VH-VL binders against q9h9l3. Designs and how they scored, part 203

Target 1, 176 residues: q9h9l3
Amino acid sequence: PRKMVAIDCEMVGTGPKGHVSSLARCSIVNYNGDVLYDEYILPPCHIVDYRTRWSGIRKQHMVNATPFKIARGQILKILTGKIVVGHAIHNDFKALQYFHPKSLTRDTSHIPPLNRKADCPENATMSLKHLTKKLLNRDIQVGKSGHSSVEDAQATMELYKLVEVEWEEHLARNPP
Below, E stands for the ipSAE of ESMFold2; O stands for the ipSAE of OpenDDE; V2 stands for 0.75 times the mean of E and O plus 0.25 times the DockQ between their complexes.

## First folded at step 11 (VH-VL)

Design y23 (framework fv_fezakinumab; at its last look DockQ between E and O 0.50; V2 from the best seeds 0.00; counts 0 for: pae E 5.3 > 2)
Fold by OpenDDE, look of step 11:
Structure y23 (fold): chain C 176 residues (1-176), chain A 123 residues (1-123), chain B 111 residues (1-111)
Amino acid sequence: as target 1 above (176 residues)
Amino acid sequence: QVQLVQSGAEVKKPGASVKVSCKASGYTFTSYFMHWVRQAPGQGLEWVGWINPYSGDTFYAQKFRGRVTMTRDTSISTAYMELSRLRSDDTAVYYCARSGTYYYESGPRFDPWGRGTLVTVSS
Amino acid sequence: QAVLTQPPSVSGAPGQRVTISCTGSSSDIGLGYDVHWYQQLPGTAPKLLIYDNSNRPSGVPDRFSGSKSGTSASLAITGLQAEDEADYYCQSYDYSLEGWVFGGGTQLTVL
């Protein structure tokens, strides 16, 4: 079986009025929750909104941040050939301007068995924070300091583990 | 309807540069990637690279790195591909083609295509 | 030169079934990347024919179908018609090349 990693990215606002999400931090953990990658990333465009309340990103983090294209290369190297687990992962991949094989992608925001376990509607999109609290009895994204992408990636992986067997069997029967 | 209108045919000498334009309409220009693909006479399709029209980020095929420059003007929804240090084997029809930014947004499939721009490199 | 391998030509009589193969590697199709197919009529730009292995865009007849298995993909055309005479290209993504790749193209002749 392929190795599995979980990814979580933090984005800042760029472009007019900061409406475009640009990658500013990326964290990748392995199956055991060990950090494989955690870097601040410098967007190619001027940052209009750091979105600090949610992203946790501040100006000081960008001083020695890794240029986007360099970071992208590093990240893609890690992701290649892996089953990549994320929450609302399409946002991460969009920010990376990257296409990971659908068959190797796991989005915890779209796993009906996971929602079922959390007593949520199977087809609803639940937040990572909510699922983590319900299923792992753990509080994440607490405070006003912004999210921890490492913490979020770890939580995402742990959530997936709860339904891994069932979901992998489902995917085997119903390949994307 | 979605359309990609490309600039006219070009004739260049070896060593020169060519800049092909692709004007997009019928959709939000900055919400989709723009790809460039070329086809030499009687040959197959060859991917040159793509640009994110919003950020201006570009990703080129290894073969063209150092010679190709992709840009865009969002004010007129136009993408540009410039190829420098032209040689005879650069003679081809150059296509622009749209793709989505992720699988659920038209994904990496190319649709639609421009009608192509013939670039002829000859001494 | 092409990363994906296609037969250079295939032919069939009207009404027949023809298949075009697209063979990749562990760096592209075999890695799990989807395959798309394009039809290029003589003197025209390519047109999306099949996307994500087996999906047809609006306007594409159901006699066109695509499949993928392992490191290969296949385009099948049933009820072959004269208008199907064209070049067909498969496309995928290769991580080692960090870019999209095409097959060499297959010229379909309707006899």
Scores: ipSAE 0.825, ipTM 0.919, lowest interface PAE 0.7, mean pLDDT 95
Fold by ESMFold2, look of step 11:
Structure y23 (fold): chain C 176 residues (1-176), chain A 123 residues (1-123), chain B 111 residues (1-111)
Amino acid sequence: as target 1 above (176 residues)
Amino acid sequence: QVQLVQSGAEVKKPGASVKVSCKASGYTFTSYFMHWVRQAPGQGLEWVGWINPYSGDTFYAQKFRGRVTMTRDTSISTAYMELSRLRSDDTAVYYCARSGTYYYESGPRFDPWGRGTLVTVSS
Amino acid sequence: QAVLTQPPSVSGAPGQRVTISCTGSSSDIGLGYDVHWYQQLPGTAPKLLIYDNSNRPSGVPDRFSGSKSGTSASLAITGLQAEDEADYYCQSYDYSLEGWVFGGGTQLTVL
């Protein structure tokens, strides 16, 4: 049985007009929701837009932040060989510049049984906030200070657990 | 209707540089990685590196680091590969190939390929 | 010197079944990364033949199939035809190299 973790990342704007998304925080939790990693990360280039309304990242968080190259190494050691759960997880892997095996990836934005529990079409996507409210009766991302990546990673793991038995059995019979 | 059109064959002397172009059409150029793969005469395929046309970020195979530079011009949907300090064993057909930019896809496949550019390095 | 190992050549008579193996390591195929296959006809660029281990793109004859198990993958060709005479390459991603890796290629000869 392979170990499972959930990941969530927050990005800031870099490059011209702040349009490039660069990693500025990453949180990883285990199956029970215990925090395995939670660090602010300094992008390798100038931050143009902290995107604080969504990211929760402010200038003071960057003062002691871990440089991207070092943080990436730490994060990849945790992820490699594990089942990784996330929400719209391609954005997290893109920000990490990391290729994770498809067979070991679980994306709560693309799980048909989870969509059916939320009374939405199998191919529709819903925000993490909406799924969490609908299926867990919990409010996350409350207030205007931005998202907590720890809270979001924990919610993502709990959402996956709602369909884990059914979905893991489906994947075992239908390898991706 | 996706198409990759490469520049013509080139002949170079050892120590020179070569710059090969790959013009994309039929898709959003900045939404996909562009890879370069070479094939020496009678030999197999060898991956050289990739460029992300949106950001300009590159990654090169270890063998080519320090000698290869990949660039792009998004205004004309064209990727470039420049190889410097050419040796006779750099004689090969150089292909461009498109792949996805999503990192969850278990190593993206190459589709389509350009028709290749023969680079000959001889005195 | 290829990262993925393929037999240098295989052959078969028309109508026969042939298989081409592709053996990797624990840092590529063995870590769970998918395998893709390319056909290269004489004098042409490679063309995608099989993707994600076993999927066949539109326009590829259904006598081509692929599979993956452990650290290895296999391409099978049934009902062998003269037009199948080509070079075949497997390809995957290697975590330790952080890069795309190819097999050395297999030359298929139709007798």
Scores: ipSAE 0.228, ipTM 0.744, lowest interface PAE 5.3, mean pLDDT 89
ESMFold2 (binder alone), look of step 11: mean pLDDT 91; pTM 0.937

Design y24 (framework fv_fezakinumab; at its last look DockQ between E and O 0.80; V2 from the best seeds 0.00; counts 0 for: pae E 3.8 > 2)
Fold by OpenDDE, look of step 11:
Structure y24 (fold): chain C 176 residues (1-176), chain A 123 residues (1-123), chain B 111 residues (1-111)
Amino acid sequence: as target 1 above (176 residues)
Amino acid sequence: QVQLVQSGAEVKKPGASVKVSCKASGYTFTSYYMHWVRQAPGQGLEWVGWINPYSGDTFYAQKFRGRVTMTRDTSISTAYMELSRLRSDDTAVYYCARSGTYYYESAPRFDPWGRGTLVTVSS
Amino acid sequence: QAVLTQPPSVSGAPGQRVTISCTGSSSDIGLGYDVHWYQQLPGTAPKLLIYDNSNRPSGVPDRFSGSKSGTSASLAITGLQAEDEADYYCQSYDSSLEGWVFGGGTQLTVL
C-alpha cells in the first residue's frame, strides 16, 4: 500500500485588500503523526493581512520564511505518489497551486462514515475542530494565538485512521 | 457562453518578442486558470504554462522558463503570453485554454480553447 | 517529443469501431492523474472530447468513450462517421515535469 501523509496549510492575505489566500505555512505528518515538514513560507507578493487570529502567522515568522517556489518544490516531493489526507484539502492544494490525483486524496471534510461516527449528518461539512472534539475528545484551535498546522494535520490523520478501513474499501468499490 | 478571443496573427523576426492576448468572457475570469498551448505546423500540442488570473502566479514548462512571461489584466479579463528571443521553431499556433483550479480536477481539463494565434518567426 | 504515446494514425470504415491508445508512465497516468481527450478537426482548435478518463461533455455523442487502466488510456469510437475524421490527443499531468502533457496525436481517417 501507498504511504499516507496528512497536510495542513495556513494562509495569509495578499493582493488587493488581502483577498488572495497565499500559503504562509505548511505542515506534513506521516501516518504516525511524525512531522515530515513544517515551514513558514514567504508568499511572492506583499502580505496585506496576516490573518493571525486564524493562521497564527505573524510578521516575525516571515523573516526567514522559505520562498514559496522553493517550499512548493519541497512539499510536492513529499506528496508525490502518496495518499494525502487533509481537511477541506482543496484549500491546501489551491494555496500550493498543486494538483494531486484525486484517487490519492482523502478529505476528512467529505467522508460520510466519519460524520456518521461523530453523529453528524453524513453529507454535511463539519469543521476539523468539531470532529476532533467529538471523535478524539481533543481540543484544537483553542485560544486566539491562531491554529497550529502541525496539530491540525495530526488531528486530521487520526480522524482518518478511525474510518480508514471502511473508507478505503468504499473507494476501492467506487473509485473517483 | 464562455468564449476566449485571441489576438491576431503575428509575424516576427528571430530574436524578437511576441505578446499574444486572450480575452475571456462568459465566466468569472479569476476563477479559472488560463493555460497556453502551442502547436507547430503539422505537429502536436505542447503545453507552455499557466497563470492564475486571481493571484497572478504562473508556472511554466521547463522548456520555456526564462523566455516566456504570462500576465493578466483582470479589469478586462485578458490573459497575455509573451515569448522572447524568438526562433524559427517557435513558429506555431498559440492557444489559450481554460481549466479549473481545484484538486478534484486532477489534471484539469482544458475547456474551452481559444481559436489560436499564429505566430510566424522568419528572417 | 510527446510524453504520452499514441499511434500516429488509425483508420476505419463508416460504422466500424476504432480505438486510440494513450500510453503514459508512472509519473503521469500511472501515478493516478486523469486523462482527457481532445478532438481537433482540420484547421480548428482542439475541442474537449472526453474528460476525467471516461466522461463526455455536453454535445459529445455517446459513441465516444474513454477508459483508463494502469499507465494507459484508450479512446473508443463506435459507429464511425465521416465527421470523425480528425486528430485526437490525449492529455494528462506529469508530476516530474510539473506540467500538463499531451500525446503525440492520432490522425483518424475514415475510409
Scores: ipSAE 0.662, ipTM 0.876, lowest interface PAE 1.1, mean pLDDT 93
Fold by ESMFold2, look of step 11:
Structure y24 (fold): chain C 176 residues (1-176), chain A 123 residues (1-123), chain B 111 residues (1-111)
Amino acid sequence: as target 1 above (176 residues)
Amino acid sequence: QVQLVQSGAEVKKPGASVKVSCKASGYTFTSYYMHWVRQAPGQGLEWVGWINPYSGDTFYAQKFRGRVTMTRDTSISTAYMELSRLRSDDTAVYYCARSGTYYYESAPRFDPWGRGTLVTVSS
Amino acid sequence: QAVLTQPPSVSGAPGQRVTISCTGSSSDIGLGYDVHWYQQLPGTAPKLLIYDNSNRPSGVPDRFSGSKSGTSASLAITGLQAEDEADYYCQSYDSSLEGWVFGGGTQLTVL
């Protein structure tokens, strides 16, 4: 049986006016929510906007952060060959410069049965905060200190488990 | 309509550099990755690398690292590939090709392709 | 050099069925990456023929079909026509190389 992990990343602004999103933290949890990886990551370019209200990233986090190239290698070794669960996961893969097979990718922002459980339109894109509140009765991303990628990855895995059997059967009959 | 228009053929001496252009039209240039693929005469296709026109990020095939530079100018929707320290086995048609995003295509397909730019390295 | 293995040539008479294989490894097709197929007429750029293993773009007739299993993929052409004479390439992604990989190409001759 294939192992399953959940991933969440936090980004900072690089490039002109801080418009480019660059990876600054990545957390990976296993099926039970245990942390497999959690590192602050130093982008190869100058950070223009830490985006702290959302990213939780501050200047002090970058002092001992793992350089992007090294962190990417560590992360890809964990992800390769596994079912990877995330929320709006294309942003995480883009920041990692990584292509994961569609058949091994699960995006909780685009699972119709999950939306249906939350009494949301099946094709709507729902926020992680919204789904977690409605389906797990839990508040995440609380306060003004920014998001925790560990908390978000754990919530993402729990959400997927709510529809795992149904969705895995659906995908087996309807390969992406 | 969506199209990729490439610069004209080039003849270069060994040791020189070449810069090929690819102008995109009919779509939002910064929303798709641009790839470069080459084909030596009578041979198959070989991937060179990609550029993200939005961020300017690049990724090069290992064979070309240190010799290739990909850039873009978003104001004229144009991607560039520069290959340095040319040798005779770099003689090939160089294609640009558009690909989609990371999420909806786990190995993004190339569509459309430019018509190609012949680069000849002789003598 | 080619990471994906294709037969160098295949032939068939008009109306017949031909298949073109594409064999990869556990780090590309076998890891679950999709396969795409391109048709290249002499002196022209490749054109997308099949994407995501089995999907046909608009304008590609249903006599072209694709499949994937294990570490291999296959392109089938039924009702072979003279216009099908071309080179055919499979393409995927390889995690070990971190790059797009092509087959060596298959020259289809219509007898």
Scores: ipSAE 0.394, ipTM 0.807, lowest interface PAE 3.8, mean pLDDT 90
ESMFold2 (binder alone), look of step 11: mean pLDDT 92; pTM 0.942

Design y25 (framework fv_fezakinumab; at its last look DockQ between E and O 0.77; V2 from the best seeds 0.00; counts 0 for: pae E 2.8 > 2)
Fold by OpenDDE, look of step 11:
Structure y25 (fold): chain C 176 residues (1-176), chain A 123 residues (1-123), chain B 111 residues (1-111)
Amino acid sequence: as target 1 above (176 residues)
Amino acid sequence: QVQLVQSGAEVKKPGASVKVSCKASGYTFTSYFMHWVRQAPGQGLEWVGWINPFSGDTFYAQKFRGRVTMTRDTSISTAYMELSRLRSDDTAVYYCARSGTYYYDSGPRFDPWGRGTLVTVSS
Amino acid sequence: QAVLTQPPSVSGAPGQRVTISCTGSSSDIGLGYDVHWYQQLPGTAPKLLIYDNSNRPSGVPDRFSGSKSGTSASLAITGLQAEDEADYYCQSYDSSYEGWVFGGGTQLTVL
């Protein structure tokens, strides 16, 4: 079987009024939760809004941040050929401006068995925080210091592992 | 309806630069990637690169890196492709083509295409 | 530059079924990337014919179909018509070249 990794990205606001979401941090963990990648990333444009409350990104983090295109190259090398697990992962891929094969993508925000296990409507979009609390009895994204993309990636992987067998079988029968 | 209107044919000498425009209408210009694809006479399609009109970020095919510059003017929903240091083998019809930014947004399929701009490079 | 492999030409009589193959590698189709097909009538720009391996855009007749398996994709045209005479290109993404790639194109002649 293909190697599996989980990804979580933090974005800041760039462009006019900070409406452009630009990648500012990316974390990738392996199946066991080991960190494979965790870097602050420097957007190509001036940051207007750090969105610190949610992103956890501060100005000081950008001092030695990896330029976006360099980081993107590094990240893509890690992701290529792997099953990539994420929550609302389209946001991460959009931020990366990257297309990962659909057949190799797992979005924990769109896995009905996972929602069912959490006593949520199967077709609802539940937050990572909620699912993590319900299924892992763990609190993430607490406080006002912003999210930890590493924690979020780890939580995402752990959530997926709860339904991996069932979901992989489903996907085998119903390829995207 | 979605339309991509490209600038007219260009004739250039070797070493010169050419800038082709592609004006988009009928959709939100900044919500889709704009690709450039060229086709030499009697040859196949060759991807040049793409620009994200929202952010301005560009990604070029390796072959064209250093010679191609893609830009956009969001105020007039227009994308531009400039190719420098032209040579005879750059003679081609250059197409702009729209794609989504992710699979949920029309994905990487190219639709629609501009009608193309012929760029002729000759001494 | 990496390209997908297509036969240079195919031909068929009206009403017949023709298939155009598109062979990739482990870094493109074989990696899981979807395949799209384009039809290019003489003197015109390419037009999206099939997307995501087997989906037809609105306006494309159901006699056009696409499939993908392994490192290859295929375009099938049933009930061949004179108007189908065109060049056909497959497209995918190649991770090794970090770019979108096209097949060499197939010229379809309706006899």
Scores: ipSAE 0.878, ipTM 0.934, lowest interface PAE 0.6, mean pLDDT 95
Fold by ESMFold2, look of step 11:
Parts: sequence; C-alpha cells; structure tokens
Structure y25 (fold): chain C 176 residues (1-176), chain A 123 residues (1-123), chain B 111 residues (1-111)
Amino acid sequence: as target 1 above (176 residues)
Amino acid sequence: QVQLVQSGAEVKKPGASVKVSCKASGYTFTSYFMHWVRQAPGQGLEWVGWINPFSGDTFYAQKFRGRVTMTRDTSISTAYMELSRLRSDDTAVYYCARSGTYYYDSGPRFDPWGRGTLVTVSS
Amino acid sequence: QAVLTQPPSVSGAPGQRVTISCTGSSSDIGLGYDVHWYQQLPGTAPKLLIYDNSNRPSGVPDRFSGSKSGTSASLAITGLQAEDEADYYCQSYDSSYEGWVFGGGTQLTVL
C-alpha cells in the first residue's frame, strides 16, 4: 500500500506589514507519529513579523536554520509518491511552492465524515485545535510559546486515522 | 483584462546575450509564478524555468542552468529572462506564461501566455 | 526535454470524433500529477484548453473533453470543425526532473 505521512508548517510574516506568510518550520511524521523531518527554515525574504505567539518562531531559531531552497528539496523528497495528510494543507503547499497531486492529498479541515464525528456541519472548515479537543480529548497549541508543528502534525495524523477507512474508500470511488 | 506584453523581436550573433521582458497587467504581479517557455521554429514547447516575483526565487530547467538568468522589477510588474552564450539552436519564440502558486488559485496550469518574442541567432 | 509522448499527427473529417493520447511515466502522470492541454493555432501563442485533466475554462466548447487513467491522458474532440485544425500539447509535472513538462505536440488536420 502507498505510504502515508502528515505535515505541518509554521509561518512568519514577510512582505509589506508582515502580511505574507513564509515558511519557517516544517515537521513531517509517519503513520505511527514518528518524526521524519523537523527543521527550522530560513525564509528567502526579510522577516518582518515572527508571529511568535502562534508560530513559536523566535529570532534565535533562524541563526542555524536551513535555507528555504535546501529545506524545500529535503521536504519534497519525503513527500514524493506519498499520501500527505495536513490541516488546511493548501497553506503548507503554497509556502513550499509545490503542487502535490490532489489524489495523494488529505486535508483534515475538509473531510465531511470527520466533521460529522465532531458534530459539526459537514462542509465547515474546523480548526485543528477544535477537532483535536473534541475527537481526541487533547489540548494542543497551549500557552504563550506558540504552536508546535510536530505536535500539530501528530494530531493531524491521529484525526485522519479516525476516518481513514471510510474516506479512502470514498476517494477510490470519487477520484478528485 | 489579464495580459502579458513581451518585448520585440531580437536578432543576435552566436556568443551574444539576449534579455526578453514580459510586462504583466490586470492582476497582482507578485502573487503568481512567471514561467518562460520557448518554441524553436516548427518544434514543440520547452519549459525554461520560473521566477517567484515576490521573493525573487528562481528555478531553471537543467538544460539552461548556467546560461539563463530570470529577474523581475516589481515596481513596473515586469519579468525578465536573459540567455547568454547564444547558439544558433537557441533561435526560438520565447513565451512568458503565468501559473498560480497553489491549487485553489490558478494552480500549476499556464494561463495566460504572452504573445512571444522571436529571438534569431545567426552568423 | 519531451517527457510526455503524443502522436505527431491525427486527422478527421468534419463532424467526426478524434482522440489525442498523452503518455507519461510513473514519475509524472503515473505518480498522480494532473494533465493540462493547450491549443496552438497557426502563428499564435498556446491557449489553455483543458486543465486538471478534465476541466474546461470559460469559453471552451463541451465538445472538447479530457480524461486521465494510469500513466496516460486523452483529449477528445467531437463534432470536429475546420477551426479545430491546430497543434495540441499536453503538459504535466515530473518529479524526477522537478519541473513542468510538455508532450511533443500533435498536429490535428481536418480533412
């Protein structure tokens, strides 16, 4: 069977007023939640806003961070040919400047059976924090230290497993 | 309304360089990739590379690395492609073409295309 | 570099159906990357005809359709018209070359 990974990224603000999101950390876990990749990444643009409250990124993390071009190459090698699970995953792929095949992409923010398990409207876009609390009885993204992309990737994989059999069968019958 | 306007035809000698421009209008220039694609007379399409106008990042097809440089000027919404050490087999129409940066926008497809710039390399 | 294989030419009479194949590999179409099609009328730039395997941009007639299966894609044109005489290119992404790739092109002749 085709291997599966989960990805989560943390972004910093670049561009005018720090409004553009640029990749500053990426974590990838396997099906069992073991970490395959976890690196701080130096954006190619000047960082205007570290967004530390949400991103967990501080200036010190950038001192030895992997340059974006190198990190992107490493990440894409891991993703190639795999089913990639994420939450609002289009933001992660946009930050990577990469188009992963739709048929190999799973977005926990857009899975109707998962929303149904959480007693949410099937077409709603629910936050990772909300779904994780409701379905896994876990609190993630806690405190003032910002998000952990490892923690978030692991939570995303666990959420997907709740609906994996049903959703994979659905996609086989209804290719994107 | 969205359009790409390219610079005029060029005639060059072998060993020279050429710089082709592509001015974008009708959209936010820095929000989309700009690609360059060439077509030799009577032949098919060949991808040269892309530039991200926001960051200035570039990626070139292997065949052109070391000879091509892509740049942009965001103040005038213009992308540039410079090809150096020209050879007669570089004679082609050079197109610029826009793509999105993720699937929910324009995605990886090329739309629109510029009308092309003929570059002729002859002795 | 042509990574995708197309027949160099196809022909059909007005009103007929023609199909243009686009065959890739396990590193492009076979890995799941979408296929896009472009029509190039004589003396003009290519124009987007089909995207994401089967979607038509606004203004493209429904007699143009696309599909993808395995390592191959197909463009079908029904109700063939004289103005359909053009070159047609498929395009995808190839992970081995880390880039956008085109088919070699197919010249459609309307008899």
Scores: ipSAE 0.506, ipTM 0.839, lowest interface PAE 2.8, mean pLDDT 91
ESMFold2 (binder alone), look of step 11: mean pLDDT 91; pTM 0.938

Design z23 (framework fv_nivolumab; at its last look DockQ between E and O 0.64; V2 from the best seeds 0.58)
Fold by OpenDDE, look of step 11:
Structure z23 (fold): chain C 176 residues (1-176), chain A 124 residues (1-124), chain B 107 residues (1-107)
Amino acid sequence: as target 1 above (176 residues)
Amino acid sequence: QVQLVESGGGVVQPGRSLRLDCKASGFTFSDYDMHWVRQAPGKGLEWVAVISYDGSNYYYADSVKGRFTISRDNSKNTLFLQMNSLRAEDTAVYYCAKEGYYQSSVFLRYFDYWGQGTLVTVSS
Amino acid sequence: EIVLTQSPATLSLSPGERATLSCRASQSVDDYLAWYQQKPGQAPRLLIYDADNRATGIPARFSGSGSGTDFTLTISSLEPEDFAVYYCQQYDNWPLTFGQGTKVEIK
């Protein structure tokens, strides 16, 4: 079986009105929750909105941040050939300007058995925070000071592990 | 500027079908979950349905489950609501609404932009 | 579903007065609470999100507060254009739900 990693990214707002989501932090953990990568990343464009209450990103974090092009290379090197787990992971890949093979992608926001286990509607997209509380009895993303992408990546991996066997069997029968 | 323009409303008899369209512009349509919200005449707001950014996931209010179908065509920046087996209680102004903010694993499902609405009247 | 109860049903005030609107949730919604303003014949307009954050372009006289189950929308000094119906909405859990609305009318 292929190695599995979980990813979570934080984005800031760039562009004229800050509506463009640009990668500002990326965290990657392995199957056991060990941190493989955790870096602040400097967007190529001027940051208009740090979105701190969600991203946790502040101006001071950008002082020694890794330039996007360099960070992207580092991250892609880690992800290549692996099963990548994330929550609403399309946002992360978009921010990375990278497309991971669908057959090697696991999005915990689109796993009906996971929602069922949490007594949620199977076809509704639930937040990572909600699923983590319901299934892991753990509070993440507490407060308004910003999120920890490491914590979110770890939670995502743990959630997936709860349904891994069932979901992998499903995917085997129904390849994307 | 963000614009949402609903169309397709009208008067229809109970049991009939109607399809609503919502044309979006001014933002990257394919990046956002989209919603339908309705408002009966003189009444409050009622959430109807949501469809994910890529159309792969959807969820409905119990009041419309099995009768309504939400869909989208990202190539045309258009949101749809197919309404079947219409009932008198479905009479309402139907709004398409853009989800407010999307930040990775966080879904902030408030509506920062609304269309002008289209009136659907179900009467015999 | 999470039921949002707004009070009062109608609030009669004069321009310049302070308006205080309440929204109570049947269970905790943390800070996943939004407020909307709707005028006759118009679509709702977002005022507040995440309980206390003003949306873009919303005047400073509008403010939101609260967390958990009790929320308040405050208009510090009513302007003539502020007389409308106000709705709260939770986005903590499915289905998304709105309060029944509070009508702010001119006294």
Scores: ipSAE 0.387, ipTM 0.821, lowest interface PAE 1.3, mean pLDDT 93
Fold by ESMFold2, look of step 11:
Structure z23 (fold): chain C 176 residues (1-176), chain A 124 residues (1-124), chain B 107 residues (1-107)
Amino acid sequence: as target 1 above (176 residues)
Amino acid sequence: QVQLVESGGGVVQPGRSLRLDCKASGFTFSDYDMHWVRQAPGKGLEWVAVISYDGSNYYYADSVKGRFTISRDNSKNTLFLQMNSLRAEDTAVYYCAKEGYYQSSVFLRYFDYWGQGTLVTVSS
Amino acid sequence: EIVLTQSPATLSLSPGERATLSCRASQSVDDYLAWYQQKPGQAPRLLIYDADNRATGIPARFSGSGSGTDFTLTISSLEPEDFAVYYCQQYDNWPLTFGQGTKVEIK
């Protein structure tokens, strides 16, 4: 069993004027990029804005979606005890209403060696799209129908692998 | 409602320092990356700096690198800009700016709320 | 650095007319483009985000369109309060940049 997974989520707008970001899809892949989890998730409150341009979520996806409490339980069971990789991963954890141990968290938006490899400033928060294009020569998030959390999670894992040895050694010397 | 209130502007001599504060209310400050944007009198808008939601990452416009330091104190809901080695070309109204809603898989760095601005004048 | 070029620099129109403002990017910014209105002595006000989404409280006469490098802000029928300077802003890559502005003024 692999000790490392990557996660990406998609969110819809809830609450007053659709300003609150609520989880509506979550995808988790293993080290090899195989999909471990990919579900549409029904938020516990009324959806005001599907944000389809970014989320890819439409009304029909919610018809048979897994209720949030159930989905959260399934997702946390997968994440427990694992190194979790993401891009701006704090947003994914916030949507899950969850905190993962810092020592087991890897955020590809905040890894200086990854930025150096892409010829980017070390402290700049680079987009997943730009890092993937520069380092993997792949276009992700293409088109206007919304993003795929599976595609994004897979890209995130591949980016981490480029710096995994160096970064894991760095973290061992500099515990978070 | 969301409010951003800048303070600390004034008239200073070239080479001197000044610190700007931005007090935030009406939203969860620690959920958002925060920005400074400036506008020289009669001119357009120039992005200056960003700091991540937890303060761990930051980036600067080339025009201010090495002279300005962005920081935040989430316990006080306050964003800061320390401006050292000020030059005449730093003369501007400085705005504190908040990003829109957060979304996974994409960075949406447009500014849905702005402060009123604070004027910094650097003059001999 | 991504340069945003707005045209025209000044648009002189009467109330009730349609205003069409252009913003061109030096490279693709996909849909990561916003439009702001700024009146004298005031902070900018968000009108449009993600190229074509109206911000909260913005009247329906404002609309955005475009993707990639060419973007348009349209004001379908100018009201007296719409005479202001308008800026586009990209957020596809660092540094974040603004266009130089289009002033919409009374003819």
Scores: ipSAE 0.733, ipTM 0.900, lowest interface PAE 1.6, mean pLDDT 93
ESMFold2 (binder alone), look of step 11: mean pLDDT 92; pTM 0.945

